VH-VL binders against q96il0. Designs and how they scored, part 1

Every score and structure here is a prediction.

Target 1, 167 residues: q96il0
Amino acid sequence: APERGAERRDTAPSGVSRFCPPRKSCHDWIGPPDKYSNLRPVHFYIPENESPLEQKLRKLRQETQEWNQQFWANQNLTFSKEKEEFIHSRLKTKGLGLRTESGQKATLNAEEMADFYKEFLSKNFQKHMYYNRDWYKRNFAITFFMGKVALERIWNKLKQKQKKRSN
Positions, changes and structure headers below are counted from each chain's first letter, unless a header gives other numbers; antibody chains aren't numbered by Kabat.
ipSAE, averaged over its two directions, is called F for ESMFold2-Fast, E for ESMFold2 and O for OpenDDE. V2 adds 0.75 times the mean of E and O to 0.25 times the DockQ between the complexes of E and O.
[cut] stands for letters that were removed.

## First folded at step 22 (VH-VL)

Design pab28
Fold by ESMFold2, look of step 32:
Structure pab28 (fold): chain C 167 residues (1-167), chain A 120 residues (1-120), chain B 112 residues (1-112)
Amino acid sequence: as target 1 above (167 residues)
Amino acid sequence: EVQLVQSGAEVKKPGESLKISCKGSGYSFTKYWLGWVRQMPGKGLEWMGIIYPGDSDTYYSEKFKVQVTISADKSISTAYLQWSSLKASDTAMYYCARLEYYYGEYFDYWGQGTLVTVSS
Amino acid sequence: DIVMTQTPLSLSVTPGQPASISCRSSQSLVHRDGNTYLHWYLQKPGQSPQLLIYEVSDRFSGVPDRFSGSGSGTDFTLKISRVEAEDVGVYYCMQGTHWPYTFGQGTKVEIK
């Protein structure tokens, strides 16, 4: 079920350093690919003195990761189920054995498998269009907040440098 | 909550017929494969066969193919395991279990079991 | 048929100590989709079997994380980090890659 895929998003240990690298303003951990989504989860570092703007960016990235993980976990489970259902149905229609000599599930030739891929793509076209639209909207927001965080850090460095000179 | 509730224990004589049941609740009965597993007294587990109640598509382990019949009545969410002529060697505990056929081929939820005793 | 061999067939464990159960298959359990369909079940005294671990290492819903599975190909292990009284029963490995589905002989776990 789609809940099973969504529940297995995070496989990475926490980072111990609180330094924020330039990449994301935080030192994050990237784990191995999730079994169901095939996406690498990011375990986001939460520094002790995270600014409100940095917090908003981190939360937006976390929410986007969860959304993306859930979408692909669900799609991959649906893809796997429909693929096996297609193979089962076609083998049965052709009167062919469902299992190989070793007892594993049999498959179809490459030409017939191509038929499945075409049918799956056509069936799910609109869902993937909505996913792409939402993906772009989320990434635009993330990019916008990344720019704001970068400016905030530049201004803070300049204020600190001027404060030292004045003293 | 997924539940599989089986019919009660049976004491039979060789040659008699028997039909035991497994009623599924808490999930879409017609959308999941269901299997039967035998456990002989003091022994391990043996797969007997599977059924898809939605269309009654049924497959048997070769060991059991001629010995038993697996069926289902989707209108009452119930699967059946039946013998036309019991043998003393059929004495065992019989479990029904829901099979995740497409995502990993494992039994996730099990019935409580039905003890079948065949003796003179 | 794929033979599933469990060792040991019986073990007696002091409460709070770890336990380890091995399962070996006569053939590779790697499915054509690249996954390995090796599963673990626990049958507590007087109860039906219950799923613990599926696909080598994934814990089923409600299973405590003191249970862990590992292995690949033909060699698999179930570990219990701290055995508790509720863990007594017979543990079975099962392969789902090849028909007919087959189970190991079982490993009886007792508390001493």
Scores: ipSAE 0.434, ipTM 0.734, lowest interface PAE 2.2, mean pLDDT 85
Fold by OpenDDE, look of step 22:
Structure pab28 (fold): chain C 167 residues (1-167), chain A 120 residues (1-120), chain B 112 residues (1-112)
Amino acid sequence: as target 1 above (167 residues)
Amino acid sequence: EVQLVQSGAEVKKPGESLKISCKGSGYSFTKYWLGWVRQMPGKGLEWMGIIYPGDSDTYYSEKFKVQVTISADKSISTAYLQWSSLKASDTAMYYCARLEYYYGEYFDYWGQGTLVTVSS
Amino acid sequence: DIVMTQTPLSLSVTPGQPASISCRSSQSLVHRDGNTYLHWYLQKPGQSPQLLIYEVSDRFSGVPDRFSGSGSGTDFTLKISRVEAEDVGVYYCMQGTHWPYTFGQGTKVEIK
């Protein structure tokens, strides 16, 4: 079977957010928007006495965030590329250059670009539907685990109160 | 992997014609601009022009517009730089480079260069 | 044409020490799209130029983390946190914001 040369899709470099939260933060930290995804990364706080359930929730949140970052980074790159290809094609059809006389990158007007947006949305509709489905599934799971963690914390507080009354 | 392979070194006399080549591989040759960059001996880099091999759309630096012709054969993923009449001042290293134009305007991959020597 | 001015033109660095190269443009390199198309290349002795940094601060694939780019508008800097022997060569800044594309004069980095 001829190994189909994997077109290394230029995956957006996984922009490890250069923003490190202050080491002493007892809370989740929200970074600036990522350059590629335009999503703000969250640095999740790790408690000193993290329960297995809390750890599972944190991991699920982190995985979901990484998934979102990667999806939107790739989507934005694809959009930018296809947009530039469209502009190039239309400018050529109009007998216009890629640069204006002032040396600026030539652009199309809003009406001309409307065709591109319509086509792009149509082409990517299914991809967005799958994304939305998976987004809801992931968030449902996160919410479920958040509820479990909340119950665990209540139970642990009640046990500690009982132990203090018995001593 | 993206590769640009250029033709070998050339030794010519003034007044002779020359055509050097740059073959692209490892990417969609017709969807990326290719540029030519001159480097005179002991000097810096000079952008000469760019070509879109998909349709042969070509742009030149004003300095090079009448001095050289840039062309491409997409069937063999090859771009060309040619002179109709060489001058001694054309003695330089010539690089082809892929231009990333979709996400920015930078040369991301470069050929090994072609040395052109024009001497009497 | 946009004039790109590099400083210094030559730098001799002890291995393990940091290096810094400045690049100034005659006009702002902020494009109408909001991006800044300032790039850095390294040409090692006897080799072709290679991309190091694109769009001011983004490292190209395979470029070590000891290389960093910064700046805005007209003033840009390439930094090498710890210079290694393999970092010897001529560094060029390039602008892609304005037509035509223009390069800096180059900065020769040598090891002491």
Scores: ipSAE 0.404, ipTM 0.789, lowest interface PAE 1.3, mean pLDDT 89

## First folded at step 26 (VH-VL)

Design pab35
Fold by ESMFold2, look of step 27:
Structure pab35 (fold): chain C 167 residues (1-167), chain A 120 residues (1-120), chain B 112 residues (1-112)
Amino acid sequence: as target 1 above (167 residues)
Amino acid sequence: EVQLVQSGAEVKKPGESLKISCKGSGYSFTKYWLGWVRQMPGKGLEWMGIIYPGDSDTYYSEKFKVQVTISADKSISTAYLQWSSLKASDTAMYYCARHEYYYGEYFDYWGQGTLVTVSS
Amino acid sequence: DIVMTQTPLSLSVTPGQPASISCRSSQSLVHREGNTYLHWYLQKPGQSPQLLIYEVSDRFSGVPDRFSGSGSGTDFTLKISRVEAEDVGVYYCMQGTHWPYTFGQGTKVEIK
């Protein structure tokens, strides 16, 4: 898949469906997917007067987006492969063909597919635990830097008011 | 770094047998489907069939099911396309290609091709 | 079998100008689970086919962004925004939704 971390799109954490970490941290670091540009790479704006602190925050957000997209691209590939291997094995055991009468891939009933989902989640438990740990670390860092940027902007506003009063 | 290297060009007479090879490297050979595609002189591409080298499950296009045998030797990461009795109409370029069966259903990496010429 | 029909079969393009190739399938290529397995290949003179676009619109690794794919259902288009000398060859569409897999008859692209 060419989406192995090459594209820079904004991704909301809850937009990663079943494997989304618990909603313990409710901070607005990453915007929702852009409806009008979901077919194009998302580029973060670089202001002309960006402070070193603002630059560090932007780069952290960019790196987190890329990391998250790469993780889920890899997981989607693994999920698809293991799903098809499971279906293939079960169809062969039943003596059934790989394709329906229309020539499309055959599938299994809901109960059989539930077995796959249970097995997949169980096998990937440790990988999801490491992803969840790293996700919280990154979101904590982003939140921390967002706070520092907010304080920097307040301080700059106060300095500008003092400058105007002194002429 | 995925590579598919095919055996060299063949010149044969009608009625002779032939087995051409495709050696895969740079990936897990037993975990990807591998397909064969025919291109007759001056013509387009035709899918012939696919094999899963991990368990040798093999499926053919109906047109080619009786004409050829697809096989693999996973110990040497090699797939084969075989005729028991060649015909002049088998003159073509034959490609092996790695098949992403699990995601997207496309052929992503192709061998260099093996030209088979059958002349009376 | 699903018939894939390409238009035009041959196309001469002035360097730097756009090119557009149409592919029409005899049946819908939307998979039962929602994906559309329509792909585009380029076979340069004397070379093996190479994958350009998969699943209608996704560029394969290393494919320049001047190549784009679009379409749905039964009608699909490959566009080259500015044709370069290295884009010469035969373009094929292929469907992977239904067995047997089938290719279009090809579109030869030449530089004028």
Scores: ipSAE 0.250, ipTM 0.655, lowest interface PAE 4.4, mean pLDDT 82
Fold by OpenDDE, look of step 27:
Structure pab35 (fold): chain C 167 residues (1-167), chain A 120 residues (1-120), chain B 112 residues (1-112)
Amino acid sequence: as target 1 above (167 residues)
Amino acid sequence: EVQLVQSGAEVKKPGESLKISCKGSGYSFTKYWLGWVRQMPGKGLEWMGIIYPGDSDTYYSEKFKVQVTISADKSISTAYLQWSSLKASDTAMYYCARHEYYYGEYFDYWGQGTLVTVSS
Amino acid sequence: DIVMTQTPLSLSVTPGQPASISCRSSQSLVHREGNTYLHWYLQKPGQSPQLLIYEVSDRFSGVPDRFSGSGSGTDFTLKISRVEAEDVGVYYCMQGTHWPYTFGQGTKVEIK
């Protein structure tokens, strides 16, 4: 089974977040799942004295987040559309209306829907492979820049200590 | 189809402990928040708390934070609501509820409810 | 906690007539991200609550088109264009923007 990526914390439509940082928080904030992508957006902290390297890292993280949001929003839209078309097609084939006599949306059984899910996964397999590849590339780049930023911070701390010793 | 099946009705005395369960079926139990809702007889609905079974991250309403414990066993797709010491005021219907977003669709699942009666 | 106030608390409607339920929140339900997590539930007699409308105006799956939700910020409305006998029950607004989630008092809808 393709390793379903990072454990998506799918929440109900809610404002519950693990991180309720105070207004002056020096930490990234994680929002609730987006309505379309179902991904939790991260609001990145911007330091007052952000270095060019830190800025580059932040931008790369932001761009990667936007890329993920767009990908999954589109994927979810496509899935929903194809699912609806599948249901309508199957109901039509059965001679059933789109609504029950009680006015409820007619649904297919789990077995019939299993066929849809298998087909959908099969059709989108290559797309998911490319996504995974690009996801890794982006995250490797982010990790690389995180390392650089960490080194820069260490260097700056060392310089400050030297300056304090010389005074 | 995702179903939430709750444990059966309970009749207890004040001071007794109780643990009721909500078992999920269908989609991954670990990926979606599950909550408990209280409904006292003839009253409205009250959120008690929510749990993410994947890591057991839990949020309580302040009203219920010290009154109940919410837990989950992801290995058997079951969530729990427990009291250490029941009160007569705990007499209510208790619902488990799960909301999930899946590929642009929202799903809402409720258990059938567990009636808890606490009487002397 | 966010206080949700429903009006009216009871409504008796003739079949085929429209119904409207108002829900007001003590604070804005607009999340920082711009989403508004206001939902409408129906609890039919002897049943579990069921979702009707989510995020102000989106109909839940299987919900008839006679149900509609509207509103913004702190003021929300559920409308039933033509009330049917099956619509009898208690309607609740619920906010999911701020923890803890809170329900309105409920509106009992009965048929005349």
Scores: ipSAE 0.015, ipTM 0.562, lowest interface PAE 7.3, mean pLDDT 85

## First folded at step 27 (VH-VL)

Design pab36
Fold by ESMFold2, last read:
Structure pab36 (fold): chain C 167 residues (1-167), chain A 120 residues (1-120), chain B 112 residues (1-112)
Amino acid sequence: as target 1 above (167 residues)
Amino acid sequence: EVQLVQSGAEVKKPGESLKISCKGSGYSFTKYWLGWVRQMPGKGLEWMGMIYPGDSDTYYSEKFKVQVTISADKSISTAYLQWSSLKASDTAMYYCARLEYYYGEYFDYWGQGTLVTVSS
Amino acid sequence: DIVMTQTPLSLSVTPGQPASISCRSSQSLVHREGNTYLHWYLQKPGQSPQLLIYEVSDRFSGVPDRFSGSGSGTDFTLKISRVEAEDVGVYYCMQGTHWPYTFGQGTKVEIK
């Protein structure tokens, strides 16, 4: 499993790709990967007759996507910056050149880089546990609302049958 | 909110010493690299060197390594550029700029510049 | 040192018209992680430089969307879709991939 891509600044930018789904699509769309999070955004369909409960479900899914995109964009930025900080510090301590003969930043061998990966994982362990907890909580909520929407649709079919008899 | 405020313009004679300053605010001064950039009259931009104020780790462009000294006082969030003996060829505008060294390697925020004039 | 060559060195533009500035490096600017550390700055008259575009195409905070960057390897372009009076100044490209950091010689953009 490869490392996630590089990021910039303290807070990753919220820019989204230039993908534009068709105007009259009746389905959700999956766009190209976001440069910063490496996740593909979903462009949610908004039906004409969306119920309040259906709207709440769609908004919860949108909010969860935004939260997830932002978390990984920020984490990828932190990883990239801390990796370069570690390399710089270790090269300096060992008295090695900071730059290759071409003038680019030098790096460390795989054994030395393993120390960084261990340190990064340990340092971020609790943050990732809280992320996983919140991710599962959000997905359980989404699943629960999907069930409620399904029941609402069944109830509306029954009400339409009752309305036909009462007219 | 990020601001780099430099010391005022200087008029000096050849052979005099000079120390100009750059005070950072609105960010964690000790957690970002800070670079110095020279702009000679009517000319472009030249990177001179950089410092990490947190531990005073300092690097120079080879062109400037023996000409200037870069330092910082983290207790007052201030970086310095210093000459021990000015030459007329040191007449230029000098900028400090915050450097995102660990990602992208670019200068995101710049000071207003300090004009140094060296003439007899 | 990496030589950064800008063309044109001077550009007179009618307000509302597009402008394009080219920057060529003497070596590839692709970093070992695949990113390209080519940046664009604007120095307005009497002011310090300000960052416009970093990493070829990413607009810095507060920069209008009429500014865009493109290119790869050694050839890069800054475009202004509709030049405004406030865009007057000298534009510099900069490479951050190789020490020492180097800037282009500058492109003066002025209004006709």
Scores: ipSAE 0.498, ipTM 0.797, lowest interface PAE 1.9, mean pLDDT 86
Fold by ESMFold2, fold request of step 34:
Structure pab36 (fold): chain C 167 residues (1-167), chain A 120 residues (1-120), chain B 112 residues (1-112)
Amino acid sequence: as target 1 above (167 residues)
Amino acid sequence: EVQLVQSGAEVKKPGESLKISCKGSGYSFTKYWLGWVRQMPGKGLEWMGMIYPGDSDTYYSEKFKVQVTISADKSISTAYLQWSSLKASDTAMYYCARLEYYYGEYFDYWGQGTLVTVSS
Amino acid sequence: DIVMTQTPLSLSVTPGQPASISCRSSQSLVHREGNTYLHWYLQKPGQSPQLLIYEVSDRFSGVPDRFSGSGSGTDFTLKISRVEAEDVGVYYCMQGTHWPYTFGQGTKVEIK
């Protein structure tokens, strides 16, 4: 049973998607948006004769997707909780009701909400800068290995064509 | 691990006062809302109210607003539910439960319950 | 107050067979930001309630994957894919969108 206790509710749940592609698929499959990250996961196809280089690329893509999914799931959860805490605090300070007439949580006007958005962006600026740096590093590495795989596949096809002509 | 431990069963007469307790452990008591829920014998669940122990901010369901008082002592991580004058209709099981108020508004961890019996 | 109506109120299930519990609210439970605050609890015999599902479909920590939730708006369903002896008890739906918070009447699940 995966742990989903109190110490983990300050972070997004692990395994952010439960989508499972059809068993007969021979291609990567894009699932529905994850509830927490709002990103569509890719479910990677594993070929029957995957080369070591192809395996390295697939694992790098999988790890990058997991990293990206987890980052945004955590950021979205933090954003949601801090937003509601900010609204609650400001409504109390201003002496306004916490609930509307329907019984739902009240919100703040656009001017007050702008204060929250500015504070959140400012607070998280450095974290997002590091995320962008790491995102570019990971995608550069993926592109590099995609090129290496493409060259490996071209060479293998050329070798097979040369072998057939010589036979 | 998160635990809510409530005080023991009570047998009282109408008109008597009562204060039952709920002690939270395994989490930051002052950073989570805590609610009280009543279950009358053979009946379902009723939300009574809630408190934020960090600043003692307290809210009541309209049905219970003048019937009970909710309080907390953050120095000992304990919340309280109290009556100044019990009625026979107060006979029920009372639960405290931790509330995720800022995300989803649900009760995630519950105390074991305190049975209150009011009869002459 | 939002009325939460559960059906059936009692359910006898052969071990290993599926079970389904419906919950209907008197008003939409969609929060102003689009989330739906509909939750499910199990109260086993002689125990306090425990959280099973929050926000319609998310399983709480330690809850087996044989439990699943679905629905939208005012109509919600809890499903148990294979009922086991430990699943016996009273199941409650709860709404957290509107004050006061309200619970359904409960559905008693028994093994036959």
Scores: ipSAE 0.569, ipTM 0.827, lowest interface PAE 1.6, mean pLDDT 87
Fold by OpenDDE, look of step 33:
Structure pab36 (fold): chain C 167 residues (1-167), chain A 120 residues (1-120), chain B 112 residues (1-112)
Amino acid sequence: as target 1 above (167 residues)
Amino acid sequence: EVQLVQSGAEVKKPGESLKISCKGSGYSFTKYWLGWVRQMPGKGLEWMGMIYPGDSDTYYSEKFKVQVTISADKSISTAYLQWSSLKASDTAMYYCARLEYYYGEYFDYWGQGTLVTVSS
Amino acid sequence: DIVMTQTPLSLSVTPGQPASISCRSSQSLVHREGNTYLHWYLQKPGQSPQLLIYEVSDRFSGVPDRFSGSGSGTDFTLKISRVEAEDVGVYYCMQGTHWPYTFGQGTKVEIK
């Protein structure tokens, strides 16, 4: 039985963005870029009288954000790992140390790294295609729900105006 | 689960040779650096050196370069720390630790330690 | 070699109270790529060191949220929001930015 060495996929830590908006915020806040994904998290405002449709939109936006954060965090970790492995291997092949004389981590020049980037992009091309597809699907859904919420808000405003005219 | 299991405690005399071991499991042994850290009795942690078991590339702290030899047998996922001639000053706890090198440079998993006592 | 200086070297804390440990490096720990390789370890009595915090502020797997790391450049802090009995031990900062790797002297945390 081939020992399937469970390469535990180094999953990005579920780094909950430590960004906390002010407690009295009445709008969405954008945090600093996440350390792993490099994406800016959005803290969505929750209105006191949130409609079920607004709630659904907010949840969908949140889920999409979490999905996107996780994807890029994992992708960046994978990239970093493979990059370091490549550098390490190449330095060894050259008989070079892993550290410079100044004690800094040794690196390769841009030309030497070109092969790595090409290979990495090629290897991850399908993954990026799937990501893009899913990204569009999610954003389409969000946009659709945004439209529904907008219509609901218009309708509610019209009802309120009618009620004020009848009194 | 990542585990590092070290050999048992050693009691030796000055001038004797010693080789202690650290066996890694639960990860790709050949893809991670394995470091050795000394802790003298009641003292702090001192990095001694590290080995990359995949190709046996080895780095030492200048302080330990001539004092110890680090080696590995990748076939059994085991790293070694050895002395050709022990001194009383070599009395310490010795830890092996896995170096996370891809995302940072930190020791994420540690062995249980091997106590080496060198006494006349 | 980079000298890592911890303060205090000993700390006695009442359970439930916060604790703070400082670690100062003799040189900036900011790597050329922008990462800062400062890490915190706990060595509980009679145990091996265990990783608490890596890269200044990231908690290692299984580390309670009461532990937090902060800092930049040369000055770093480990905070424990509410010290528990299980937090007793010696805390070490470590730098991985410069060769060779170096540890702080350790800070012994005890319960009053």
Scores: ipSAE 0.508, ipTM 0.828, lowest interface PAE 1.3, mean pLDDT 90
Fold by ESMFold2, last read:
Structure pab36 (fold): chain C 167 residues (1-167), chain A 120 residues (1-120), chain B 112 residues (1-112)
Amino acid sequence: as target 1 above (167 residues)
Amino acid sequence: EVQLVQSGAEVKKPGESLKISCKGSGYSFTKYWLGWVRQMPGKGLEWMGMIYPGDSDTYYSEKFKVQVTISADKSISTAYLQWSSLKASDTAMYYCARLEYYYGEYFDYWGQGTLVTVSS
Amino acid sequence: DIVMTQTPLSLSVTPGQPASISCRSSQSLVHREGNTYLHWYLQKPGQSPQLLIYEVSDRFSGVPDRFSGSGSGTDFTLKISRVEAEDVGVYYCMQGTHWPYTFGQGTKVEIK
């Protein structure tokens, strides 16, 4: 694939987390914050006797987590790059030094940085609005499937009690 | 795919001028910083300076400010490294490399190098 | 200027065995916002340098997972879990936190 290197420059590295839960865990795990999204991933438990409905719920939760982490990883990357570009441009316009005495990149004071924060938020308002809508849609679907799984488990326990009584 | 193609090897005499080139393709040439790196024979790597071809914003390592000029022609996606008067000590391999300046400050893609030999 | 010191300067490795290269900076490489701009390059014989690892531990596109980076502050390590014939060359660390950018003196890796 000829474009993978260029796309990685323009987007955050893919992948949710580098944390590796114990092999035999019977519970979901919360890993450390992802370097790029700053979100803590959930590592979902896969039981041996997972029903088709339970599998669909787990996959939906994982897909939603991956979507959410990729969105914020991309936003954080874009924020960092545009922030540094804004600082560079503003320092040049003002004729100020681009590097501190130590040789590290210079920055702007909080008042000057406020212009960047306002511009970034304004330019990304629609994107965040669609993100919020999609986030609610996904979480509504997850809640719906959680309810269906709960009913399935109750139904199975009721059937198991009927078998025990009939024996 | 991102490519940086440099001009061919040069054999020159002390006092002569020289301009070597680096042509970028497979990316937006005007939207990335490009740096020059020297490697003396049998030695390590030295950063010389960088340019943003979009506005020709140019910066030099203090060591190289007097010795070279960095420029670019964005209409042909080409950057240049130039000497007005070569010295024998300028004999080296010269690389251009794309610089991710606004995040991480690293060189991600490198040209093949241009060998410059300066001898009488 | 920030001095980058690599050890060892030369390393002979039996194929399939691990290798480890140390890089030490004369000052902290932690950027103002908490990132550490320490990078690793490989220059294979007769080739230009290529990026392996950026920001201490992130592998560049196409770099095999046998390469890993670690460290903090002033002390950094590049590890190769199983050295292969294609890994022969000179490895350089580089710091991007402070101008001028500086490289280590290089570590030549050879196969016995």
Scores: ipSAE 0.565, ipTM 0.829, lowest interface PAE 1.6, mean pLDDT 86

